# VH-VL binders against o94966r282to384, part 5

Target 1, 103 residues: o94966r282to384
Amino acid sequence: LAFVKNDSYEKGPDSVVVHVYVKEICRDTSRVLFREQDFTLIFQTRDGNFLRLHPGCGPHTTFRWQVKLRNLIEPEQCTFCFTASRIDICLRKRQSQRWGGLE
Short names: E, the ipSAE of ESMFold2; O, the ipSAE of OpenDDE; V2, 0.75 times the mean of E and O plus 0.25 times the DockQ between their complexes.

## First folded at step 4 (VH-VL)

Design s23 (framework fv_reozalimab_arm2)
Fold by ESMFold2-Fast, scan of step 4:
Structure s23 (fold): chain C 103 residues (1-103), chain A 122 residues (1-122), chain B 110 residues (1-110)
Amino acid sequence: as target 1 above (103 residues)
Amino acid sequence: QVQLVQSGAEVKKPGSSVKVSCKASGGTFSSYAISWVRQAPGQGLEWMGGIIPIFGTANYAQKFQGRVTITADKSTSTAYMELSSLRSEDTAVYYCARTYEFGDSWYYFDYWGQGTTVTVSS
Amino acid sequence: QSVLTQPPSASGTPGQRVTISCSGSSSNIGSNYVNWYQQLPGTAPKLLIYSNNQRPSGVPDRFSGSKSGTSASLAISGLQSEDEADYYCAAWDDSLSGYVFGGGIKLTVL
């Protein structure tokens, strides 16, 4: 995927929070992978509105969304969680600095 | 620590097939691709293809299309490269390598296996 | 056959600066990052430079990379005897949808 609806903000000096707006994520087959300067969101969803935007795809389609980050992160300290209405990703900065943007 | 450990040397007859394994440790299988690169005696490096284990998607170099199959077993963190219809020209050291990929491009190989020597002779 | 072109050999003496060249086209070096690999005799290749000019942890700053147009260069300053090795440039090729290597250059420290 080139795009997934999202927003982000800096939470204090040490973290960046990313919200990804996809509903009904299948927790068992979805995850976020962190590397030193990017993350990859892998997900399956039952969100009918999202699937309508991706003709030919269904509940068993695995989607991939990658984001190249403006600055380095600590992969081992990054976290994610799935809610009924969105995905929350918390990035732990490697250096305490203002990023000014996600990418 | 990141480590890639390959299976041992093989001696094969022309026309047979060989399957080389690469066991990855660390977070390799969850976050990176695995490529296979070979080197014939006294020659340079040649990329054969690779796989993104989490997706099961393989990408093959044109020269090896139809002869190479790259697979991954996530439960054992092991990638495999099978080369069929072996010829003497396939005699080489075969390396697996952890690959950084982004989008549709595969950029670099940061950790390499020790190599597996495959000799094809009659 | 190699897709990227490198000279077959280069040499230098200890302490000198040596530059290793690599030539490609718009579909590879012209559009994508260039990486460099060092292969010591009898060993697996090692990533030396990635993304044109970045060094992995553990690689001395004597090694530097650069890219201009469809060409790239690896510079080794303060040449040491242990730098004697084969050096390969490499990049993704958009037209081939594959990873391509230079033919490799044997660097001899005289």
Scores: ipSAE 0.262, ipTM 0.805, lowest interface PAE 3.9, mean pLDDT 90

Design s24 (framework fv_reozalimab_arm2)
Fold by ESMFold2-Fast, scan of step 4:
Structure s24 (fold): chain C 103 residues (1-103), chain A 122 residues (1-122), chain B 110 residues (1-110)
Amino acid sequence: as target 1 above (103 residues)
Amino acid sequence: QVQLVQSGAEVKKPGSSVKVSCKASGGTFSSYAISWVRQAPGQGLEWMGGIIPIFGTANYAQKFQGRVTITADKSTSTAYMELSSLRSEDTAVYYCARTYEFGDSEYYFDYWGQGTTVTVSS
Amino acid sequence: QSVLTQPPSASGTPGQRVTISCSGSSSNIGSNYVNWYQQLPGTAPKLLIYSNNQRPSGVPDRFSGSKSGTSASLAISGLQSEDEADYYCAAWDDSLSGYVFGGGIKLTVL
């Protein structure tokens, strides 16, 4: 995927939080992979509004969204959570510096 | 500190198969692909294929399609490359390599195993 | 025969600048990022340059990469004896759906 609806903010000096607005994530087949300066969101969803935007795709389609990050992160300290309304991704900065943006 | 450790050298007869292992340590095994690259004596590098362990999906170079099988065991952080119907021209050093891929255009090997020598002789 | 074309050999003297060429086509170098690998005698290859011009940690700034159209170049400034090695360019090839290497160049430091 070139795009998925998202926003982000810096939470204190040490973290960046990314919200991805896709509902009804299939937890067993979805995850976030963290590397030193990027992350990959892999997901399957039953969100009808999202699927409508991707003709030909369905609940068994695996979507992949990758983001190159403005600065380095600590992959082993990053976390993610699937909620009913969105995906929450918490990035742990390698250095406590202001990013000013996600990418 | 990322390290890829490969199994030891093997001598095989023509027509047999060989299975080489590659154990990853020090990094997140599931966040990267693993590729296999070979090098015949005095020759250049040749990509054989790769696997994304988290999906179990493998992709093979056309030349090796049908006789190479690449698999991964996430529980042991180990990738395998099995080459069947061996012939003398398969004599080579076989490398595993941690593969970074991003989008459709970025693809490279940031860490390499030490190599496994496979000799095919009668 | 390799998919990407490199000269088979090159030489230089300590302190000089050497440029290693790599020629491809629109389906590989023309569409995708170029990477360079260094192979010292008897060792596994090592990533030297990735994504056209990026250096991994630990690679001296004497090494630089560039790409123009369907060609790429690796430049080594301040050549040192320990730079004597084989150098390979590589890129993903869309038409083959696979990763391709140049034939490799043997660099001797005279």
Scores: ipSAE 0.524, ipTM 0.866, lowest interface PAE 1.9, mean pLDDT 90

Design s25 (framework fv_reozalimab_arm2)
Fold by ESMFold2-Fast, scan of step 4:
Structure s25 (fold): chain C 103 residues (1-103), chain A 122 residues (1-122), chain B 110 residues (1-110)
Amino acid sequence: as target 1 above (103 residues)
Amino acid sequence: QVQLVQSGAEVKKPGSSVKVSCKASGGTFSSYAISWVRQAPGQGLEWMGGIIPIFGTANYAQKFQGRVTITADKSTSTAYMELSSLRSEDTAVYYCARTYEYGDSIYYFDYWGQGTTVTVSS
Amino acid sequence: QSVLTQPPSASGTPGQRVTISCSGSSSNIGSNYVNWYQQLPGTAPKLLIYSNNQRPSGVPDRFSGSKSGTSASLAISGLQSEDEADYYCAAWDDSLSGYVFGGGIKLTVL
């Protein structure tokens, strides 16, 4: 998966928040993996509109979205949360500098 | 911290197969790929292939396609490389390496196993 | 034959600056990150430089990398006897869909 609808912003000097707009994520089979300069979102979804845009895929299809980050993060201090309408990813910057963008 | 520990040396006859193991510790097995790289005596490094344990998907270098099989067991954090139809020119040290991958490509190997010597002789 | 080209050997004296070259093509070095691995005699390779110019923790700053076009170089300043090793450049190759290494260079500290 080359793209998924998302946006991001810098929250204070230390964090970057990423919102991924996919509904009805299956919590038990979805997760976010953090490494020092990327994250990978692995997910299954029951979102009919999302699945319609991916012909041949269904609720049991595992999607992978990987983002190479502009700057380094602290993997063990990063968090994520699944909601009914989106995924919230909070990245902890390794150095407190302005990124100006996610990638 | 990350450590990769490989199985011991093997001596095999031509035409047989060998299976080398690589056990990862330090809790990063599910977040990274594992690759296999070999080095014949006095020669350079050669990438054979790798696997992303989360997906169970393996990719192989063209030269080894059809002879190498790379697998992973997530429950034991162990990757395996099996090479079949062994020839004398397969005599080499075989290394596993933790792999930073992006999409279908490899960026680099950051931690390496100690190596497993495989000798193919009659 | 190696896909990436390196000189087979180089030498220097303690304190000297040595530069190791690596030449490729548009499908590998020209399009992808270059990494460098150090192999001390009898040991497994170690990551020395990644993503063209980044150092892993524990690698001294006297090691540096650079990339320009389809070529890359590793610079070792303040050469020490402990630096005597084989050095390999490496990158992903888009045309081969595989990871490729240079032939390696044997660095001797005289």
Scores: ipSAE 0.153, ipTM 0.787, lowest interface PAE 4.5, mean pLDDT 89

Design s26 (framework fv_reozalimab_arm2)
Fold by ESMFold2-Fast, scan of step 4:
Structure s26 (fold): chain C 103 residues (1-103), chain A 122 residues (1-122), chain B 110 residues (1-110)
Amino acid sequence: as target 1 above (103 residues)
Amino acid sequence: QVQLVQSGAEVKKPGSSVKVSCKASGGTFSSYAISWVRQAPGQGLEWMGGIIPIFGTANYAQKFQGRVTITADKSTSTAYMELSSLRSEDTAVYYCARTYEWGDSIYYFDYWGQGTTVTVSS
Amino acid sequence: QSVLTQPPSASGTPGQRVTISCSGSSSNIGSNYVNWYQQLPGTAPKLLIYSNNQRPSGVPDRFSGSKSGTSASLAISGLQSEDEADYYCAAWDDSLSGYVFGGGIKLTVL
């Protein structure tokens, strides 16, 4: 399991956006798995600052970051995007309610 | 609703191979692993292996290493288990199961297929 | 032989509380979460308890699980005739790098 710098906010009534601050993600070996009340980010990265936090690991190490969510989501309507500076994860709420927090 | 539908019963000869399919519906295929578990007549459950369909990464129980191959076709949401060099002791019901994994210590099957009977006889 | 040890059979009468044991080792139950599966005659197994003590939606609260050290226990209170089934405990095993089951217990409702 990885130590991952992250933040999140509620985007309107229907979505929660999570930013994961890891650079240089390997797209071919990285993915987000969405379930009804959790998600798993599986990734490989060349981010030197991130790897410095995980001694003994390198570019071929597969990291997992997992989040138990406060409320239910619609897995098939959730998305993710790898950018140069971070990973953006968009969660679609099952019910349009304010969560007050991610977990 | 979550559903795993398996292929029909097979009767095979010793030394042959069998390939069982498991088609997932209800949004299960992209976010969970799929495992294969067998049960010989009147006996208990035995885990054979599992696959994460998105990555095509399979893990096998040591007993079946070299004889079992687990694959997945994301376009049809179907997982496959192929068992080669069949022996009479391979006669069993073969189940696929949706697998939830969390951290290093949580691993369980929340939905099961109906099972496929494979009989190995002359 | 199974990796986890369960009694081969148990019985009870309607309304009774029945407890089913499961014994393992440090590499399985001692370090990982325990799950329980119910198999009604002629059917596929069904998840009954996960992560030691959690119930899936639709499982009555008269089913409960617990874990202590290298052992786990399934309790069925208010036993009903439809509970007659085989029950399996299971967990990941670190030394085998694989999922292991108990031998299963046949529960008869008298």
Scores: ipSAE 0.280, ipTM 0.807, lowest interface PAE 3.9, mean pLDDT 89

Design s27 (framework fv_reozalimab_arm2)
Fold by ESMFold2-Fast, scan of step 4:
Structure s27 (fold): chain C 103 residues (1-103), chain A 122 residues (1-122), chain B 110 residues (1-110)
Amino acid sequence: as target 1 above (103 residues)
Amino acid sequence: QVQLVQSGAEVKKPGSSVKVSCKASGGTFSSYAISWVRQAPGQGLEWMGGIIPIFGTANYAQKFQGRVTITADKSTSTAYMELSSLRSEDTAVYYCARSYEFGDSIYYFDYWGQGTTVTVSS
Amino acid sequence: QSVLTQPPSASGTPGQRVTISCSGSSSNIGSNYVNWYQQLPGTAPKLLIYSNNQRPSGVPDRFSGSKSGTSASLAISGLQSEDEADYYCAAWDDSLSGYVFGGGIKLTVL
């Protein structure tokens, strides 16, 4: 995926929080992979509004969204959570510098 | 520390096939692509293809399409490269390398295996 | 046969600055990041520069990369005898949908 609806903010000096607005994520087949300067969101969803934007895709389609980060993170300290209405991704900065943006 | 360990040297006859393994340790095997690059004696580097283990998707250089098969076994953190219909010009050192991919493109190789020498001779 | 063009050899003396060139096209260097690999005799290649001008941890700042249009350059300042090696440029090629290397350059430290 080139695009998925999202926003982000810096939470204190040490973290960046990313919200991805896709509903009804299939937890068993979805995850976030963290590397030193990117993350990849891998997901399946039953979100009808999202699937309508991707003709030919359905609940068993695996989507990937990869973001090259502006600065380095600590992969082992990053977390994610799937909620009913969105995906929350918490990135732990490697250095406590202001990023000014996600990418 | 990330380490890629390849299988040992092989001597093969023309027309046979060879399958080289690359076992990854340290880090997360599924988080990066694994590519195969070969080097004939005294020659330069040539990319053969790569695989993204998490998706099982392989991409091959045009020259090797139809002769090369790259696979990954996530349970053993091992990638494989099988080259068929061997010719004398396939004599080379074969390297596996951890590759940073973005989308369907490979950007760079940050860790390399030690190399596997494959000699094709009659 | 290489897709990216490099001179076959270069030489320098200790302490000198040496520049290694790499020429491509719009489908590779012109559109994508350039990386550089160092290969010491008898060893696997090592990533020296990635994403045009970034150094991996452990690579001395004597090594630097640059890219302009469809060409790229690797600069080695304060040349040392340990720098004697083969150097390869490389990039993704959009038209081939594959990763391509230069032919490699043998750097001799006199």
Scores: ipSAE 0.229, ipTM 0.791, lowest interface PAE 4.2, mean pLDDT 89

Design s28 (framework fv_reozalimab_arm2)
Fold by ESMFold2-Fast, scan of step 4:
Structure s28 (fold): chain C 103 residues (1-103), chain A 122 residues (1-122), chain B 110 residues (1-110)
Amino acid sequence: as target 1 above (103 residues)
Amino acid sequence: QVQLVQSGAEVKKPGSSVKVSCKASGGTFSSYAISWVRQAPGQGLEWMGGIIPIFGTANYAQKFQGRVTITADKSTSTAYMELSSLRSEDTAVYYCARTYEFGSEIYYFDYWGQGTTVTVSS
Amino acid sequence: QSVLTQPPSASGTPGQRVTISCSGSSSNIGSNYVNWYQQLPGTAPKLLIYSNNQRPSGVPDRFSGSKSGTSASLAISGLQSEDEADYYCAAWDDSLSGYVFGGGIKLTVL
């Protein structure tokens, strides 16, 4: 995927939070992978509005969204959580500095 | 500690195939790709292809398309490279390498296996 | 034949600065990051520089990289005898949809 609806903000000096707006994520087949300067969201969804935007795809299609980060993170300290309305991704900065943007 | 450990040397006859293994540790299989790079005696490095284990899809250099197959077994954190229709020109050291990729592009190889010598002779 | 062009050999003396060149085209070095690999005799290659000018942990400050247009350079300051090795530049090539290496340069420390 070139795009998925998202927003982000810096939470204190050490974290960046990313919200990804996809509903009905299939938790057993979805995850976030963290590396030193990027993350990859891998997901399957039953969100009919999202699937309508991707003709030919269905509930068993695995989507991949990859984000190259502006600055380095600590992969082992990063977390993610699936909620009813979105995915919350918490990035732990390697250095306490203002990023000014996600990418 | 990140480590890639490859299988031992092989001697094969022309027309046969060889399958080399690469056991990865240190979280490689969950977050990185694995590529295969070869080096003929006294020659330079040549990228053959790679796989992203979590997706199960492999990409091959045009020169090796149709003759190389790269696979991954996530349960054992082991990647494989099989090269068929061997010729004497395939005599080389074959390396696996942990690959940082983004999108469809390879950026770099940060850790390398020790290499596997494959000799093709009658 | 390699896609990226490097001189086949170079030499220097201990303590001196040596620069190793790498020439490509718009489809590789011109549009993508350049990496450098060091290969000591009888060993696997080691990542020396990535993303044009970044050093992995454990690589001394005396190694540096740069890129301008379709060319890249590796600089080795304070040359030491243990730097005697083959050096390869490398990059992704958009037209080939593949990763390409330079032919490699044999660096001799005299």
Scores: ipSAE 0.287, ipTM 0.819, lowest interface PAE 3.6, mean pLDDT 90

Design s29 (framework fv_reozalimab_arm2)
Fold by ESMFold2-Fast, scan of step 4:
Formats: structure tokens, C-alpha cells, sequence
Structure s29 (fold): chain C 103 residues (1-103), chain A 121 residues (1-121), chain B 110 residues (1-110)
């Protein structure tokens, strides 16, 4: 089980942006899997601060973080980006409605 | 429409290997695992293993460790199951199935049509 | 050889309610969600119930699932001739680190 520091906000009527605060993501072994009402972030990282929170784990440990979403999304229109400071996940809402929260 | 299409029937000799393919359409590879399940004639279902195609990461049932290899080719959206050292007990219908995993949730929502493998001399 | 235990056969008449049992242990049903698959003669299995009691789109509401402790049940209300099939329960098993099935039950509609 991975505990990841995160936050989210609604960007206009059509999108929800999720920030996951983990650095130094291994791009070749990390991915976000989008389904109609959930996503799974699978990642490996060299982030020393994150690894200190998970004793016994290292750069080759595969972490999973899974979120059941409050409302439906369009999986094919969702995106993610690994940046130097965090992971950005952009969810495309299936219906243009206010969620009021991520889960 | 989500669809898994498997390769055709195979007849193999004892001691040989068989490689069955499973081609996915409808957005299967980016978001789901693919599992392999077999069924001997008149018998029940038996899970062999699964793979997350985009990573190439496979996991295997203990019974098949060392004999089964599950692989994926992302460019063709195709998963493969290779079973080696075949014996008559391996005669079965082999299914691929799209696997949904979330926490403790694990199930197969779409199945391929099945591939009959007959091992006989 | 099946990790989960199901009766080998069951029968009912049209309109009857039939219950199919599935027995496991703390490492499988006791810790994880139970799923049910229906296999009509000569066809691939089809997902009937997932996560103990959820129905996929297209499955009639006369099919329902439940779980208590290390056991699970599939109930079929208003039994119809087209329900004649093999039914399998399944769950992840923590001790085996793998997915396990019941032996399957052949349901005959008389």
C-alpha cells in the first residue's frame, strides 16, 4: 500500500487535476491506468523523502495508489505527466458537473 | 466494443510447447491486465497467471511456475501464453480474459472465445 | 483440487428460487471479494456477479450475490430454462498469491 501526498481541484467545468507529490519517477516503469470511475497510479521512484516513509522499500519497489472517483470520466481523454517535482493527472469528466471532491 | 480474439486450435505432441495469442481491441491494453484461465474437458476453471501488457509484468499461479510464460506486445495489442513440456493433462480450452484490479477487487469482465489445445501422440 | 468448495450439481423448476453455495477460508473469501461466472454449454464463461453483490450491465436483477464470513451464495430468483449452465465462484487467495475458482456447479432446470 502506498501513502502519497496529494491534492486536487476542478479546472473549469470539464476537468479535475490531481497533483501527487513524489519526485524522481522512473518513467519506464510508471504509469496511470484510467477506467470509467477509477484510476491506478503505478510507480517506481528514487525520491529519498518518499522512500523514507516506506521502510524496506527502494528504487525497485513498485508502488500502487488507487482512487475510486466521485463521478465518471472519459478514460481515453485523461492524461498524466511526470514532472521534476510531482505527478500531474488530468481527468476529463464524462459529464460537465461540479464534483465537490475527488472521491 | 471490447473484444478479445484468440488464435486457433492446436494439436501438439507430448514434450512440445504451445503459444496461444490473444488480440485485444477497444482500449484494453492501457488500463487492464490480461489473465489466462484454462479448462480441461469436463473440468472446472483454473487460473494460470496474468500480465499488465504495458509494463510486461507477469505473475503466475504456483502450479505453472517454470512451465508458463505470459508476454505482451504493446504495438499489436496482443498477449501471449506459452506453455512448455506439454503432457496429456494439458489438453484443455485456454481462455484469455480482461482483468480488472482495484484494491481487493479482482475479476474478469470480458473473455476471449477460447483456444482448444489437444496434447496427444 | 478446487480451493473453493461448491456442490457439484443443483436443480430447480421454472419460477423457483435456487441458491448456490461457495465455501472458502480466511485467505480467500474471508479477506477478498467474491465473483461469480456463468458458463453456458459450449461457450466462454461470462461475468455474472462481481464484488460480492454487484451486477454487470445486462445481467438480470433476479441474479444476486451475498457473502458472510468465509462463505458466499449466488441466488437465482424466478428460475428460467436459459439459466441451465455451470456456475463458478472465484476470489483472490492471499496465501497462494493467485486467483482461485470453485469446482463449479451444474444447474439443471427440470
Amino acid sequence: as target 1 above (103 residues)
Amino acid sequence: QVQLVQSGAEVKKPGSSVKVSCKASGGTFSSYAISWVRQAPGQGLEWMGGIIPIFGTANYAQKFQGRVTITADKSTSTAYMELSSLRSEDTAVYYCARTYEFGDIYYFDYWGQGTTVTVSS
Amino acid sequence: QSVLTQPPSASGTPGQRVTISCSGSSSNIGSNYVNWYQQLPGTAPKLLIYSNNQRPSGVPDRFSGSKSGTSASLAISGLQSEDEADYYCAAWDDSLSGYVFGGGIKLTVL
Scores: ipSAE 0.306, ipTM 0.820, lowest interface PAE 3.9, mean pLDDT 89

Design s30 (framework fv_reozalimab_arm2)
Fold by ESMFold2-Fast, scan of step 4:
Structure s30 (fold): chain C 103 residues (1-103), chain A 122 residues (1-122), chain B 110 residues (1-110)
Amino acid sequence: as target 1 above (103 residues)
Amino acid sequence: QVQLVQSGAEVKKPGSSVKVSCKASGGTFSSYAISWVRQAPGQGLEWMGGIIPIFGTANYAQKFQGRVTITADKSTSTAYMELSSLRSEDTAVYYCARTYEFGDSIYWFDYWGQGTTVTVSS
Amino acid sequence: QSVLTQPPSASGTPGQRVTISCSGSSSNIGSNYVNWYQQLPGTAPKLLIYSNNQRPSGVPDRFSGSKSGTSASLAISGLQSEDEADYYCAAWDDSLSGYVFGGGIKLTVL
């Protein structure tokens, strides 16, 4: 995937929070992978509004959304959570500097 | 903690095939790709191809397309590189490397295996 | 032949600053990250610089990288005898859809 609806903000000096707006994530076939300068969201969803934007795809389609980050992160200290309305991703900065943007 | 351990040296006849293994640890298979890079005696480095185990996707350098096959076994965290129709020019040290990829592109190799010497002679 | 161009050899004395060049094109260095690998005699290559100018944990700050246009440079300040090695630049090439290396440079510490 080239795009998924999202927004982000810097939380204090050490963290960046990313919200991804996809509902009805299948938890046992979805995850977020963290590396030094990117994260990859791998997911399956039953969100009808999302699937309508991707003709030919269905609930068994595995989507991959990869984001190259503006600055380095600490992969082992990053977390994610699937909620009913969205995906919350918390990135831990490697250096406590202002990013000014996600990518 | 991150370690890539390769199989031992091999001597092969021209026209045969060789299959080299690379066992990865430290969560490599879930978050990274594995590439194969070779080095002929006294020569430079040459990328052959790689695989993203979690997606099952393999990509090959144009020079090796049709002759190299790269596979991964997620249950044993082991990647394989099989090279067919061997010639004396294939004599080289073959390295596996943990690969940072973005999309279909490779960015860098952060950890390397110890290398496997393959000698092709009659 | 190598896609990226490096001089075949360079030399320096302990304490000196040495710069190693790497030349490419718009489809490789001009569009993608440049990485540098160090290969000590008889060993596997080691990642020395990634993402143009970043150092992995354990690489001394004497090593630095830079990129300008279609060229890149590796600088080694305070040269030490243990720096004697082959050095390779590398990048993804969009036209070849492949990862390409420079020919490598043998650095001798006199």
Scores: ipSAE 0.328, ipTM 0.840, lowest interface PAE 3.3, mean pLDDT 91

## First folded at step 6 (VH-VL; framework fv_reozalimab_arm2)

Design v6 (at its last look DockQ between E and O 0.28; V2 from the best seeds 0.00; counts 0 for: pae E 4.1 > 2)
Fold by OpenDDE, look of step 6:
Structure v6 (fold): chain C 103 residues (1-103), chain A 121 residues (1-121), chain B 110 residues (1-110)
Amino acid sequence: as target 1 above (103 residues)
Amino acid sequence: QVQLVQSGAEVKKPGSSVKVSCKASGGTFESYAISWVRQAPGQGLEWMGGIIPIFGTANYAQKFQGRVTITADKSTSTAYMELSSLRSEDTAVYYCARTYEFGDEYYFDYWGQGTTVTVSS
Amino acid sequence: QSVLTQPPSASGTPGQRVTISCSGSSSNIGSNYVNWYQQLPGTAPKLLIYSNNQRPSGVPDRFSGSKSGTSASLAISGLQSEDEADYYCAAWDDSLSGYVFGGGIKLTVL
């Protein structure tokens, strides 16, 4: 997966929040993996608009989106949660500094 | 910090079964796979299989197919490995390990302390 | 008997640079990332290198990994007494649909 609709903002000096806009994510088959220099979103969705953009894929297709970060994070202090319309990923910065962007 | 704590040593007779537990803490248990690796005395490491807790399905090395069962309980953040029809050659230290799996990457970044299983008549 | 082939032993003196080899095939090292593990005597293995050449936090930069074709190598510069351990290369094998290890090499610091 090359691209998924997203935005991000810095929440205080220590965190960056990433919003991934995909509806109807299957919570039981979706997850986020964190490393020092990147995170990977792995998910399934029933979002018809999303699936139409990916021919040959369906609600049981597993999508992967990896983001290489310009700055380091603390993997074990990062979190994620699902809402009806998006995935919120909270990245804990290793160093308190302004990022100016994810990548 | 992620920690994996395994159950204690086991002494079993040939033909019996053993079930080893691995409790994870310090992270999101269901997000990462758990693998099992064993090491016979004086020998190398051998991968047995792994499970992604959210999926509930496990994959196994061909050598252990039909004899090993790997399960996970998300409510207790615990993975299990059950090996049946035990033989003397199953005597080994059994490790659980948190597994990073993505595409062509697959590796173990955190390990349990190991569980010694001795099979003898 | 291991899918990946390593020399059984190696040795070096403190401060020396040593290299450990790992030989595989197109279905494992040739197609997938190589990882290295260090196992100190009487302890569980520890991740040393992942993704061919990446070091986890806490691993000194005197450890480095490389991969070429169906072979991989672990280099240890400035060898120290605490480096005496067993070292294992590993990779996913597409043909076996499983994770495979090298036989392991025992590194002695003289």
Scores: ipSAE 0.746, ipTM 0.932, lowest interface PAE 0.8, mean pLDDT 95
Fold by ESMFold2, look of step 6:
Structure v6 (fold): chain C 103 residues (1-103), chain A 121 residues (1-121), chain B 110 residues (1-110)
Amino acid sequence: as target 1 above (103 residues)
Amino acid sequence: QVQLVQSGAEVKKPGSSVKVSCKASGGTFESYAISWVRQAPGQGLEWMGGIIPIFGTANYAQKFQGRVTITADKSTSTAYMELSSLRSEDTAVYYCARTYEFGDEYYFDYWGQGTTVTVSS
Amino acid sequence: QSVLTQPPSASGTPGQRVTISCSGSSSNIGSNYVNWYQQLPGTAPKLLIYSNNQRPSGVPDRFSGSKSGTSASLAISGLQSEDEADYYCAAWDDSLSGYVFGGGIKLTVL
């Protein structure tokens, strides 16, 4: 799977925010898939810096980044959006509690 | 609850095609692959292929490459399997199954009720 | 002829422990997780064991799975009449780039 720069933080007892730093993402073909205790980021990018890190890949390559989560989420209440420089993923925790980490 | 509901039984002539539908409900359609597995009368299970709906990309077992087409329609949460150039040995029950895929994990956690396809000359 | 080899049948009496075997190769069981499916007469298959030894919700703990090398086993303890079914092992096969099943084993409870 692709290497992606990322960080995360807990936003109160009910959610976790994940930032994934990928530029020039193809919004039409990129998605986040949420399941009960994992998510998968699927994306294409035209960012030359990113593509140079992945020999043999190009703008039509589909990249996957999968994360198995420390605790359960509510998939239907999770969201994602693209910003100018990153992908923001908001995970809705199933149980209000501190996770102490993403994975 | 996750449910997979398949289209009804089909009787087909050799040389024709059949298209079976699989409607998913009670879960996230886009987040899981849908696989197709068939079972001839009195025989075992045979994987035919699968699709991840958001990609629209299907993978096929080598045996069926060139004869099977698997597609998905996100707007209706429905996957389809079309098998062409039918012959009598294609008589079987055809199942769709929700596929969990994460890293090396790959398994079918929910199954449709099956669709009987009979190919008779 | 199935890629994974299972004996065609087995039998036992209520309360007995039964072990069902599955033999594969380095390209399937040796490199990938093994899953098990139960098929009751006249019904669709059901996931029984995933990722070698994990039980889905609703599967009793008297069902257990294991693997060693290129072989896998499903054990059923405290055999009950409702356990009469066909049992299939399955795994991804790297060489075939596809999912493969054993031939199935018909378990009869006498």
Scores: ipSAE 0.270, ipTM 0.802, lowest interface PAE 4.1, mean pLDDT 90
ESMFold2 (binder alone), look of step 6: mean pLDDT 92; pTM 0.949

